# Ledger of designs, part 2: miniprotein binders against q6w4x9r395to579

Target 1, 185 residues: q6w4x9r395to579
Amino acid sequence: GHCSLEGGSFVTTFDARPYRFHGTCTYILLQSPQLPEDGALMAVYDKSGVSHSETSLVAVVYLSRQDKIVISQDEVVTNNGEAKWLPYKTRNITVFRQTSTHLQMATSFGLELVVQLRPIFQAYVTVGPQFRGQTRGLCGNFNGDTTDDFTTSMGIAEGTASLFVDSWRAGNCPAALERETDPCS
Short names: E, the ipSAE of ESMFold2; O, the ipSAE of OpenDDE; V2, 0.75 times the mean of E and O plus 0.25 times the DockQ between their complexes.

## First folded at step 9 (miniprotein)

Design ub10
Fold by ESMFold2-Fast, scan of step 9:
Structure ub10 (fold): chain B 185 residues (1-185), chain A 112 residues (1-112)
Amino acid sequence: as target 1 above (185 residues)
Amino acid sequence: DIREEVKKLLEESRKLIEEAKKAGDEEAVRLLELAVRLLEEALKTGDPERISYALLFLSWALITAAEKKGDPKAVELLLKAQELLRKALEENNPELIKEAIKLIKEAAELLG
């Protein structure tokens, strides 16, 4: 399965459901019992430089009991707060340059991440077949059915992206803005 | 041309993976299998940049092995290969990629 974070704030889930949101928080992209040591993949969104109501991906984080790997739009890779020169390896994870504009994080547990650094910071998540029906987060549940891809952290299927996205916030942040919200209404 | 040389390097790299498996070196197996996969993926694209970065990764994995084995000649060859690959990226010169592959093969043979 493939999940993508593109064009500032567009997401396509593992079941190929596209959506867009506006939010400025750290969000859980992927949680699964298939990830070791309580691992989770997270995405950090912040305000775009062009418009205050637009948001864009600024970092991707892999967090477990052993590691906090952060890949930033500034092309800095850290683990547990320490900057790392590439290629960088741990027991189960390797981070390296795939091209002049792309970094890759490869793992031993069926998760792959490719990050485009330029011209726009974007991320591409690939998971092996063992993750089918066992994922949760912004990338959806990977069960072959797009109708429940907006399943919140509380297990409720929502009809709108904003409530779904809000449920996967990993920090103390404001609720995601709906794209065409009228502030006077 | 480059594709045929990369295919021969892939064959040599797979032999090193089998040796690492026999030695019980799980980290070496993981890094070399990743290097082989990256090089195979790059070869399918035909993109010289992707091939060059895949070869840089393979050379790094082999340097790690050479340092554990205590083989300074293999390290020297691999560091020179990395310099050639960086020049290939800067100059868009496939002949430098071929020269780098030759050095990486020589280092792999020393490590086998």
Scores: ipSAE 0.595, ipTM 0.847, lowest interface PAE 1.8, mean pLDDT 83

Design ub15
Fold by ESMFold2-Fast, scan of step 9:
Structure ub15 (fold): chain B 185 residues (1-185), chain A 112 residues (1-112)
Amino acid sequence: as target 1 above (185 residues)
Amino acid sequence: DIREEVKKLLEESRKLIEEAKKAGDEEAVRLLELAVQLLEEALKTGDPERISYALLFLSMALITAAEKKGDPKAVELLLKAQELLRKALEENNPELIKEAIKLIKEAAELLG
């Protein structure tokens, strides 16, 4: 399965359902029992310009009990807060330059991430067949049925993207300090 | 010159993959197979930057193998090669790539 984050704010799920959203927070892209050590893939969105009410992908994060790997549009890669020279490896994860404009994160557990740095920061997520029907987050549930791709963090299938996206907000963003009572915080 | 040296590294890397498979070293197989893929793609384009990135990856895979085998000479050669490759990228200097390839080849021969 393939999920893409393109054009600043467009997402195509593993079941090929496209949508767009406007949000400025960290969002869960992918959670699965197939990811080791409570792993999750996340996307950080921020405002693309003050004069425009648009949002853009600014970083992708892989978080587990062992690692917090951040790949940012500024071409900085960190793990657990420390900047890393590429190529960089852990036991199960390798981050490296594929081309001058593309980074790749390859894993031993069936997850692959390709990040385009220029001209537009974009991300492409690939998962192996073992993830079928076992994913949650912005990339959908990977069950071959697009009608339930907007399944919220509470297990409710939505017809539109806005409530779906908001349900997958991570709690660690500046806006969360003002809205701790938000169910998606 | 560079193309011929890279082709020799590809052949040596493929031999190391077969040895890693015999040893049941799944990590080494994964890293070396990826290194071979990156080197083949870089060689096809002839882009010095892509060759440098692929060689940096190969050097990391070989350092991992050298550490497991307890070969400090191979590790030293590969760390020096990585320094040369990073300078080659910063200075856009293909002569440093040639020097790095020689060191990587020497390290691969020690590990083979």
Scores: ipSAE 0.629, ipTM 0.853, lowest interface PAE 1.4, mean pLDDT 82

Design ub19
Fold by ESMFold2-Fast, scan of step 9:
Structure ub19 (fold): chain B 185 residues (1-185), chain A 112 residues (1-112)
Amino acid sequence: as target 1 above (185 residues)
Amino acid sequence: DIREEVKKLLEESRKLIEEAKKAGDEEAVRLLELAVRLLERALETGDPERISYALLFLSMALITAAEKKGDPKAVELLLKAQELLRKALEENNPELIKEAIKLIKEAAELLG
């Protein structure tokens, strides 16, 4: 299965359902029991200068009990807060450059991430067949049916992308827009 | 010349993959198979930058093998190769790629 985050704020799920959203937070892209050590793939969105988009992807995060790998649009890769020279490896994960404009994170557990750094920061998620029907998050449930791709974190199929996206916000992010409307908070 | 030398490294890498499989070293198999795919794709494009990135990855895979075997000379050669490859990318200098390939080949000979 393939999921894509393109054009600043467009997403296509593993079941090929396209949608767009407007948000400035960290969102869960992919959770699955197939990911080791309670792993999750996340996407960070912030304000955008890109034409026809008010938000854009600025970083992708792989978080587990052992690792916090961050790949940012500034072309910095960190793990657990430490900057890493590429290629970089752990026992099960490697992060490296394919080209001057593309990074890849390859794993031993059936997850692959390709990040385009320039001209627009974009991400492409690939999962093996073992993930079928075993995924949750912005990339959908990978069950072969697009009608329930907007399944929230509470297990409810929504008709709108905004409610779906909001349900997958990670609790460790303040939104920049919310701070601007209430600077005292 | 670079293309021919990279083809030789591909054949050597495939031999090392078979050795890693026989040893049950799943990490080495994964890293070397990925290195082979990256080098094959780089040769298709003919892009010196892409070749440099693929060689950096191969160097990392070989460092992993060298550390497991306890070969500090191979590690030293591969770290020097990585330094040359990073400089080649920064300076857009293909002669540094040739120098790095020589060091990688020497390290591979120590490991195989």
Scores: ipSAE 0.650, ipTM 0.869, lowest interface PAE 1.5, mean pLDDT 84

Design ub2
Fold by ESMFold2-Fast, scan of step 9:
Structure ub2 (fold): chain B 185 residues (1-185), chain A 112 residues (1-112)
Amino acid sequence: as target 1 above (185 residues)
Amino acid sequence: DIREEVKKLLEESRKLIEEAKKAGDEEAVRLLELAVRLLEEALKTGDPERISYALLFLSMALIIAAEKKGDPKAVELLLKAQELLRKALEENNPELIKEAIKLIKEAAELLG
């Protein structure tokens, strides 16, 4: 399955449902029992400078009991708060450059992340077949049915993205803006 | 020319993958298979930058193998190769890539 975070604020789920949101917070992209040590993939969004209503992806975070890997739009990669020279490796994760504009995080557990740094900071998430029906978060549930892709952190399927997105906020931060765009409408 | 040297390095890397599989070293298999994939993708573009990044990844995989084996000569060669690759990226100098490949090949021979 493929999930993408593009154009600053657009998301396409593992079941290929596109949506857009406006928010300034850290959001859970992917949680799954297939991720070791209570792992989770997260996305950090902040306001764009040009328009007060725009938000953009500014960092992607992989968090587990062992590691907190942060890949930022400023091209700094940290683990547990320490800047790392690429290529960088932990026991199950490697982070490296494919080009001057693209980073990749590869894992031993079926998760792959590609980050485009320039001209626009974007992320692409790939998961193996073992994740089918076992994902939750902004990337959806990967069950082959797009009608329940907006399943909230409480297990409720929503028809619109705003409540779905707000339910996947991590930590204490303001709720997402009450605006959304659904490319399918 | 660089493409032919990388192809030879790919063959050596595939041999190391088979050795790692026989040894049950799942980490080495994963890292070397990823290195091979990155080199193959880089060769399709012919872009020296992409080749340099793929070779930096391969050198990391080989350093890990060299440290496990206790081969300081292989580690030394690979660290020098990484230095040359970073200079190649900074200076846009493909000749440094050729020199790095020679060092990586020598290290791979020590490990296989």
Scores: ipSAE 0.530, ipTM 0.819, lowest interface PAE 2.0, mean pLDDT 83

Design ub20
Fold by ESMFold2-Fast, scan of step 9:
Structure ub20 (fold): chain B 185 residues (1-185), chain A 112 residues (1-112)
Amino acid sequence: as target 1 above (185 residues)
Amino acid sequence: DIREEVKKLLEESRKLIEEAKKAGDEEAVRLLELAVRLLEMALKEGDPERISYALLFLSMALITAAEKKGDPKAVELLLKAQELLRKALEENNPELIKEAIKLIKEAAELLG
């Protein structure tokens, strides 16, 4: 399965459902019982004047009981708050420069992340077949059915992206609304 | 010729992958398979920068094997190779890549 975060505001789920949002928060991209030690992949969005949207991806985080690996758009990689020289490894995770413009985080547990640094910061998530039907978060549930891809953190299938995205916020940041006012209200 | 020297490292790396598989060393297999993939990509592109990144990765994989085996000589050679490769990237100097390859070859031979 492939999930992508592109163009500052576009997401394509593991079941190939595209959607857009604009937000300034940390969001859960992927949670699964297949990730060791309560692992989760997260995306950090912030305001940006250099992208095709008002907000853009600024960092990707892999968090578990052992590690907090942060890959940021300024090409800094940290683990548990300490900057690391690439290539960098733990027992099950390696972070390295795949090309002059791309970093890769490869794992032993079926998760791969590729981050494009230039010209626009973007992320690509690949998961193995063992994750099928066992994922939750912004990348969807990977069950082969797009009708329930907007399943919130409370287990409710939504018809719109905004409620879905807001349910996967990892902090106490304000809700990201597509429109501040409803012309029909 | 850097291209021919990298091809020889690919052969040695594939040999080490087979040995790691037989030993049940899943970490070494994973790291060496990634190193081979990166080196193959770098050879197709012919870009010294990409070759340097791939060799840095290979040196990390080999350091992991050397530490597990308890071979401080191999570790020293590989750390020196990494220093040369980072200098090659900083200075855009392909000559340093050849020196790093020589050190990596010596370390790989020590590791089997």
Scores: ipSAE 0.548, ipTM 0.823, lowest interface PAE 1.8, mean pLDDT 82

Design ub21
Fold by ESMFold2-Fast, scan of step 9:
Structure ub21 (fold): chain B 185 residues (1-185), chain A 112 residues (1-112)
Amino acid sequence: as target 1 above (185 residues)
Amino acid sequence: DIREEVKKLLEESRKLIEEAKKAGDEEAVRLLELAVRLLEEALKTGDPWRISYALLFLSMALITAAEKKGDPKAVELLLKAQELLRKALEENNPELIKEAIKLIKEAAELLG
């Protein structure tokens, strides 16, 4: 299956359901028992200056008990807070340049990530058949049925993207909870 | 003649994959198979810079094998090859790619 994060804030799920949202948080893209060491793939969104998007993808994170690999739109790759020269490898993960504008993260466990750096930061997630019906997050449940692709973190199928996206927020996002609504304050 | 030299590296890499399979070295098999795939894709494009990125990956796969075998000479050659490939990319100088390939071939022979 293929899931894409394109054009700043457009997502197409593993079951090919497209949607768009506006958010400034870290979100769970993919969570699955098929990922080792409690692994999860996450996406960081922030405000953008692009005329057609008020928020855009700024980083992709792979987090497990052993690793926190961050691939940022500024072309920096870190693991556990340390910048890495490419190509870079761990036991089960390799991160490398495929072209001048594309990075790839390949794994031994059926997950592959391709990141476009320029002109717009975008990500493409590929998972093997062992992930079918065993995924959760913004990329959907990969069960061949698009009608339940907006299944929240609580297992409820929603008709709208906004509640679905908010349910997959990772950690606290204080800026979203404390809004500056008075410009004279 | 970069194309012909890369084809020779592909053949040598495939031999190393078979040796890694016989040794039960799953990591080496995975890294070398990925390196071969990247080099084959790069050759189809005719783009020397794509070939350079694929060769950087192959050199990392070979360094991993050299460290397991305890061959510091092979590691030294491959680190020098990576330095030349990074310079080739930075300076837009494809001549350095040919020099890097020679070092990678020498290292592969030490590992075979």
Scores: ipSAE 0.678, ipTM 0.880, lowest interface PAE 1.4, mean pLDDT 84
Fold by OpenDDE base, second read of step 10:
Structure ub21 (fold): chain B 185 residues (1-185), chain A 112 residues (1-112)
Amino acid sequence: as target 1 above (185 residues)
Amino acid sequence: DIREEVKKLLEESRKLIEEAKKAGDEEAVRLLELAVRLLEEALKTGDPWRISYALLFLSMALITAAEKKGDPKAVELLLKAQELLRKALEENNPELIKEAIKLIKEAAELLG
């Protein structure tokens, strides 16, 4: 399954459902029992301009009981709060530079993250087939059904992206704004 | 056999590591060494997913080297390999893994 965060406000779920939102919070992208140590992948959105519609992805965070990895446009920060020299390797996670503009986080447990740093900060999440039907968060539930991707953290199916996204916020943040997706965008 | 092909690829990768050392490319050395270790570990388990992910890592390491060398053909091959590997993971298709390995090997040869 592939989940993408593109264009600053566009998300495509594992089930290939596209949607758009504007928010300035940290959101849970992926939770799954398949992630060790209660791991979760999160996305940090912030203002990129003066208007509410000017929001963008600014960081991706992997957090577990053992690891905290923050990938931002300028640096990779780990548990000790220090910027790490790449490649960075833990027991089951490796962060390395893929290209001049791309970083990758590779894992031994079926999670792959590719982050485009420039010109636009974008993220691409890949999970193995073992994750089917066992994911939750902004990336959806990976069950082949797009109609139930907007399932909230409480297990309620929402009809709008804004309510869905808000349910997955990791902090006290303003409500997300919903905007229609352009299939040609 | 995927395992045998991976072993061959490992040998090629080790050669590239030595070349990188001679060239003083510390980044390439580090990335390739990590890739080799990941691949070796994957082979121990025989898990096709782990193998695929390790190959993805190797491919990315090689892309870094290819970019430094200025070989766009190698980069192209490796990007295609990555696509195949991702597809392989989704479809659980070992044939795609084999195809990816071929591309990675070809790229490695260009970089050698």
Scores: ipSAE 0.017, ipTM 0.279, lowest interface PAE 5.1, mean pLDDT 87

Design ub22
Fold by ESMFold2-Fast, scan of step 9:
Structure ub22 (fold): chain B 185 residues (1-185), chain A 112 residues (1-112)
Amino acid sequence: as target 1 above (185 residues)
Amino acid sequence: DIREEVKKLLEESRKLIEEAKKAGDEEAVRLLELAVRLLEEALKTGDPYRISYALLFLSMALITAAEKKGDPKAVELLLKAQELLRKALEENNPELIKEAIKLIKEAAELLG
């Protein structure tokens, strides 16, 4: 299965359902019992530097009991808060430069992440067949049926992307703590 | 010729993959297979940066195999190769790449 995060706000699920959203939070892309040590893949979105009405992917995070690997648009890779020189490896995960503009995170457990750094920060997630029907998050449920790809964190299939996306918020949203009003005058 | 030396390292790396499989060293197998792919792509482009980076990746894969086998001399040679390759990436110095290849070849011979 393939899931993509492209053009700042477009997502295509593992079952090939496309949608778009706007958000400034950390979102769960993928949770699965196939990921070791309660692993999860997450995406961080923030407002575009060019337009306040648009949002863009700014980082991808792999979090487990052992690791918090962050790959950011600034081309910095950290694990558990410490910057790492590439190529970097743990026992089951390797992060390295695939091309001058792309990083790859390869794993022993059937998950692969490719991050495009330039010209636009984008992410591509590949999972092996063992993940079929066993995924949750923004990338969908990978069951071969697109009609229930908007399954929320509560297990409810929604008809629209909005409630689906909001249900998969995973981190703090600073804008939600202090709402600022932008005057349009 | 750097390209010919890299081709020889590819052949040695393929032999080491088979040894790692026999040893049940799944981590080394995975890393060596990735290293082989990166080296093959680097050779297609001819880009010195990509060659240096692929060799840096290979050295990391070989260190993993050497540590599992318990060969401290191979580890020492590969750590020196990594330092040279990181300097090569920073300074665009092809002589450092040649020195690193020599150290990697010595380490690979110890491992295989």
Scores: ipSAE 0.600, ipTM 0.845, lowest interface PAE 1.8, mean pLDDT 83

Design ub23
Fold by ESMFold2-Fast, scan of step 9:
Structure ub23 (fold): chain B 185 residues (1-185), chain A 112 residues (1-112)
Amino acid sequence: as target 1 above (185 residues)
Amino acid sequence: DIREEVKKLLEESRKLIEEAKKAGDEEAVRLLELAVRLLEEALKTGDPLRISYALLFLSMALITAAEKKGDPKAVELLLKAQELLRKALEENNPELIKEAIKLIKEAAELLG
């Protein structure tokens, strides 16, 4: 399965459901029993000056009991608050530069992350077949059915993105806002 | 020709993958397979930056193997190669890439 965070604030779930949101918080992107040591992938969004979005992705975080790996739009990679030279490895995770504009995080447990640094900060998540039906978060539940991709952290399937996104906040942040039209496209 | 030097290093890296598989070293297999894919992709572009990034990754994979084996000479060569590659990236100097490849090759031979 593939999940993408593109164009500042556009998301496509593992079951290929597209949506957009306007939030400024850290959000749980992916939780799964398949991730070791209570692992979770998170996305940080903040206000944007980009014409195509009012909010944009500014960092991606992988958090477990052992590691807090942060990849930011400033091209800084940290683990547990300490800056790391690339390539960097732990026992099960490697972070490295694939091209001048792309970083990759590769794992031993079926999760891969590609981060585009320029011209726009974007992220692409790939998970192996063992994750099917066992994911939670902004990337959806990976069960082959798009109608329940907006399943909240409380297990309720919503018809709109705003309640879904707000339920996956990881911190004390304001609720995401919905707009009828985007004057900036 | 950097492209020819990298092709030789790819061949040596593939041999090390087979040795790691025989030893049951799953971490070494994973890292070396990633290194080979990155080097193959870099060769298709001929871009010295991509080649340098792939070589940095290979050097990390080989340092991991050298540390497990307890080979301080291989570690020393690979750390020197990483310094040369980072300097090559800073100065846009392809001669430093060639020098780094020579050190990586020497380390790979010690580990095979």
Scores: ipSAE 0.631, ipTM 0.861, lowest interface PAE 1.5, mean pLDDT 83

Design ub24 (at its last look DockQ between E and O 0.70; V2 from the best seeds 0.00; counts 0 for: pae E 7.5 > 1.5)
Fold by ESMFold2-Fast, scan of step 9:
Structure ub24 (fold): chain B 185 residues (1-185), chain A 112 residues (1-112)
Amino acid sequence: as target 1 above (185 residues)
Amino acid sequence: DIREEVKKLLEESRKLIEEAKKAGDEEAVRLLELAVRLLEEALKTGDPDRISYALLFLSMALITAAEKKGDPKAVELLLKAQELLRKALEENNPELIKEAIKLIKEAAELLG
């Protein structure tokens, strides 16, 4: 399964459902019992430089009981608050530069993250087949059915992205601005 | 000629993968297999920067192995190789990549 965070504020879930949201918070992208030590992948969104109502991805975070790895749009990588030179490794995670514009986080547990730094900050999440039907968060539930991809943190399937996104806030921050995702055509 | 030297490093890396598998060192296998893939991808592009990034990754994998074995000479060679690779990236100087490869090969031979 592939989930993408593109164009600053567009998300495509593991089941290929696209949506957009406007929020300024840290959001849970992926939680799963397949992630060791209560691991979770999170995305940080902040106001874009061009509009007060527009938001963009500014960092991706992998958090577990042992690690807090932050990959920022400013090309800074930290773990537990300390800046790291690339390539960087822990026992199960490596972060390295794949190209001049792309960083990769590879893991031993079936999660891979590719981050495009330039010209626009974007992220691509890949998970192995063991994650099928066992994911929660903004990347969806990976069950092959796009109609329930907006399943909230309370297990309720929503028809709109705003309630779905707000349920996955990981910080104490404002609710996402509600906007229509796409016309039906 | 950088391509031929990288191909030799790929052969040595594959031997180290086999040794790591026999030793049950799952971390070393994972790191070295990833290094091999990155080097193979870099060779297909012919991009010196991609080759430098892949070699930095290989050097990290080898430093990890050298630290487990307690081999300070291999660590020293690999740290020097990393300095040369970062300088190659800053100065766009492929001759520094060749020098780094020689040091990485020497370290890999000490570890193999």
Scores: ipSAE 0.688, ipTM 0.883, lowest interface PAE 1.3, mean pLDDT 84
Fold by OpenDDE base, second read of step 10:
Structure ub24 (fold): chain B 185 residues (1-185), chain A 112 residues (1-112)
Amino acid sequence: as target 1 above (185 residues)
Amino acid sequence: DIREEVKKLLEESRKLIEEAKKAGDEEAVRLLELAVRLLEEALKTGDPDRISYALLFLSMALITAAEKKGDPKAVELLLKAQELLRKALEENNPELIKEAIKLIKEAAELLG
């Protein structure tokens, strides 16, 4: 399964459903029992302009009982709040630079993350087949059905992205806005 | 020539992968295989920075193996190699890359 966060405000789910939203919060991208130690992948969005529609991805966070890894445009920060020299390795997670503009987080449990730092901060999430039907969050449920990707944290299927996205907020933030979707823009 | 030296490291790494497989060290296998892929991709472009990034990863993978084996000398060599590679990236100095490769080779030999 492949989930992408592109163009600052576009998301394509594991089931290949594209949508767009504008929010300035931290959202759960991926939760799954397949992630060890109650792990979760999250996305941090912030204002990139004056209008409410000017938002962009600014960081990706992996959080578990054992690890906290924050990948931003300028640095990788871990549990102790210190910026780490790459490659950084834990027991089952490795973060390293592939190119001057691309980072990767590799794991032993079937999660892969590629982050494009410039010119646009973008993220690409890949999960193994063992994750099928066992994912939740903004990346969807990876069950081959696009029609139920907008399932909220409470298990309710939504027709629009706004309520869906809001349900996956990891903190207290303003409501998300929905606009026309063009993931290729 | 950096490319030729990297090719030699690739061969040595592949040998270490086979040894890791025999030993049942799944982590070493995974990390070294990824290192090999990174190095191969770096060689395609010939970009010194990309090569340095790949070598940093290889060094990390080998450090992991060295720690498990209990070889502090290998760890020391690899840490020094990482330092040189970081400096190479900062200064855009290919000579530092060559020096790092020498250290990595020496460490790999200790682990083989």
Scores: ipSAE 0.690, ipTM 0.869, lowest interface PAE 0.7, mean pLDDT 93
Fold by ESMFold2, look of step 11:
Structure ub24 (fold): chain B 185 residues (1-185), chain A 112 residues (1-112)
Amino acid sequence: as target 1 above (185 residues)
Amino acid sequence: DIREEVKKLLEESRKLIEEAKKAGDEEAVRLLELAVRLLEEALKTGDPDRISYALLFLSMALITAAEKKGDPKAVELLLKAQELLRKALEENNPELIKEAIKLIKEAAELLG
């Protein structure tokens, strides 16, 4: 399964359902029982331009009971708040600079993350087939059915991206703004 | 040597990119082009760990194509290759990398 965060505002789910949104919040991209120690992958979006509706990806976070790995647009990688030299390896995770423009987080549990640092901060999430039907978050549920990829944190399948994205927000942040077109038009 | 096997796999992967372009499969093109770029950079280092990481990504990119084709044999080969690559990283065993490359090439042939 592949999920992408591109162009600062576009998401394509594990089931290839595209959508876009604009918000300034931390969102849950991926939760799954296949991720050890209650792991989750999260995305941080912030204002990126003059327009009130322009936001972009500024960081990706992998959070578990043991690690909080942050890969940010300033090219600094931290774990649990401490900056790390690359390559950085834990028991199950390795983060390294693969090219001058790309970082990779490789794991032993079937999650791969590639972050493009330039020219635009983008992220590509790849999960192994053991994740089929067992994912939640902005990357969808990976069940082969695009009609229910917009399943909220309460388990409700929505027909629009805005309600779905809002349900995956952390804390008291503003509701996301969907761009002028439907994702699947 | 792993370098020779990686070079051969790069040629097969470039062929698959051209086929994906002809088919208009933009996602496959994007993922495979990134995988080739990562593998080329890893090859320059000669570091078997970096080669293994790039091969893990290539395998994941190929699984996308295999799932679209409905080819469970290709998916099985790629999953096994990923297991070998993870083990190679854990054990610092480059022979497992060679075995993984063979499986990836077999899967690529099924898709091409």
Scores: ipSAE 0.034, ipTM 0.446, lowest interface PAE 7.5, mean pLDDT 81
ESMFold2 (binder alone), look of step 11: mean pLDDT 84; pTM 0.839
OpenDDE base, look of step 11: ipSAE 0.687; ipTM 0.852

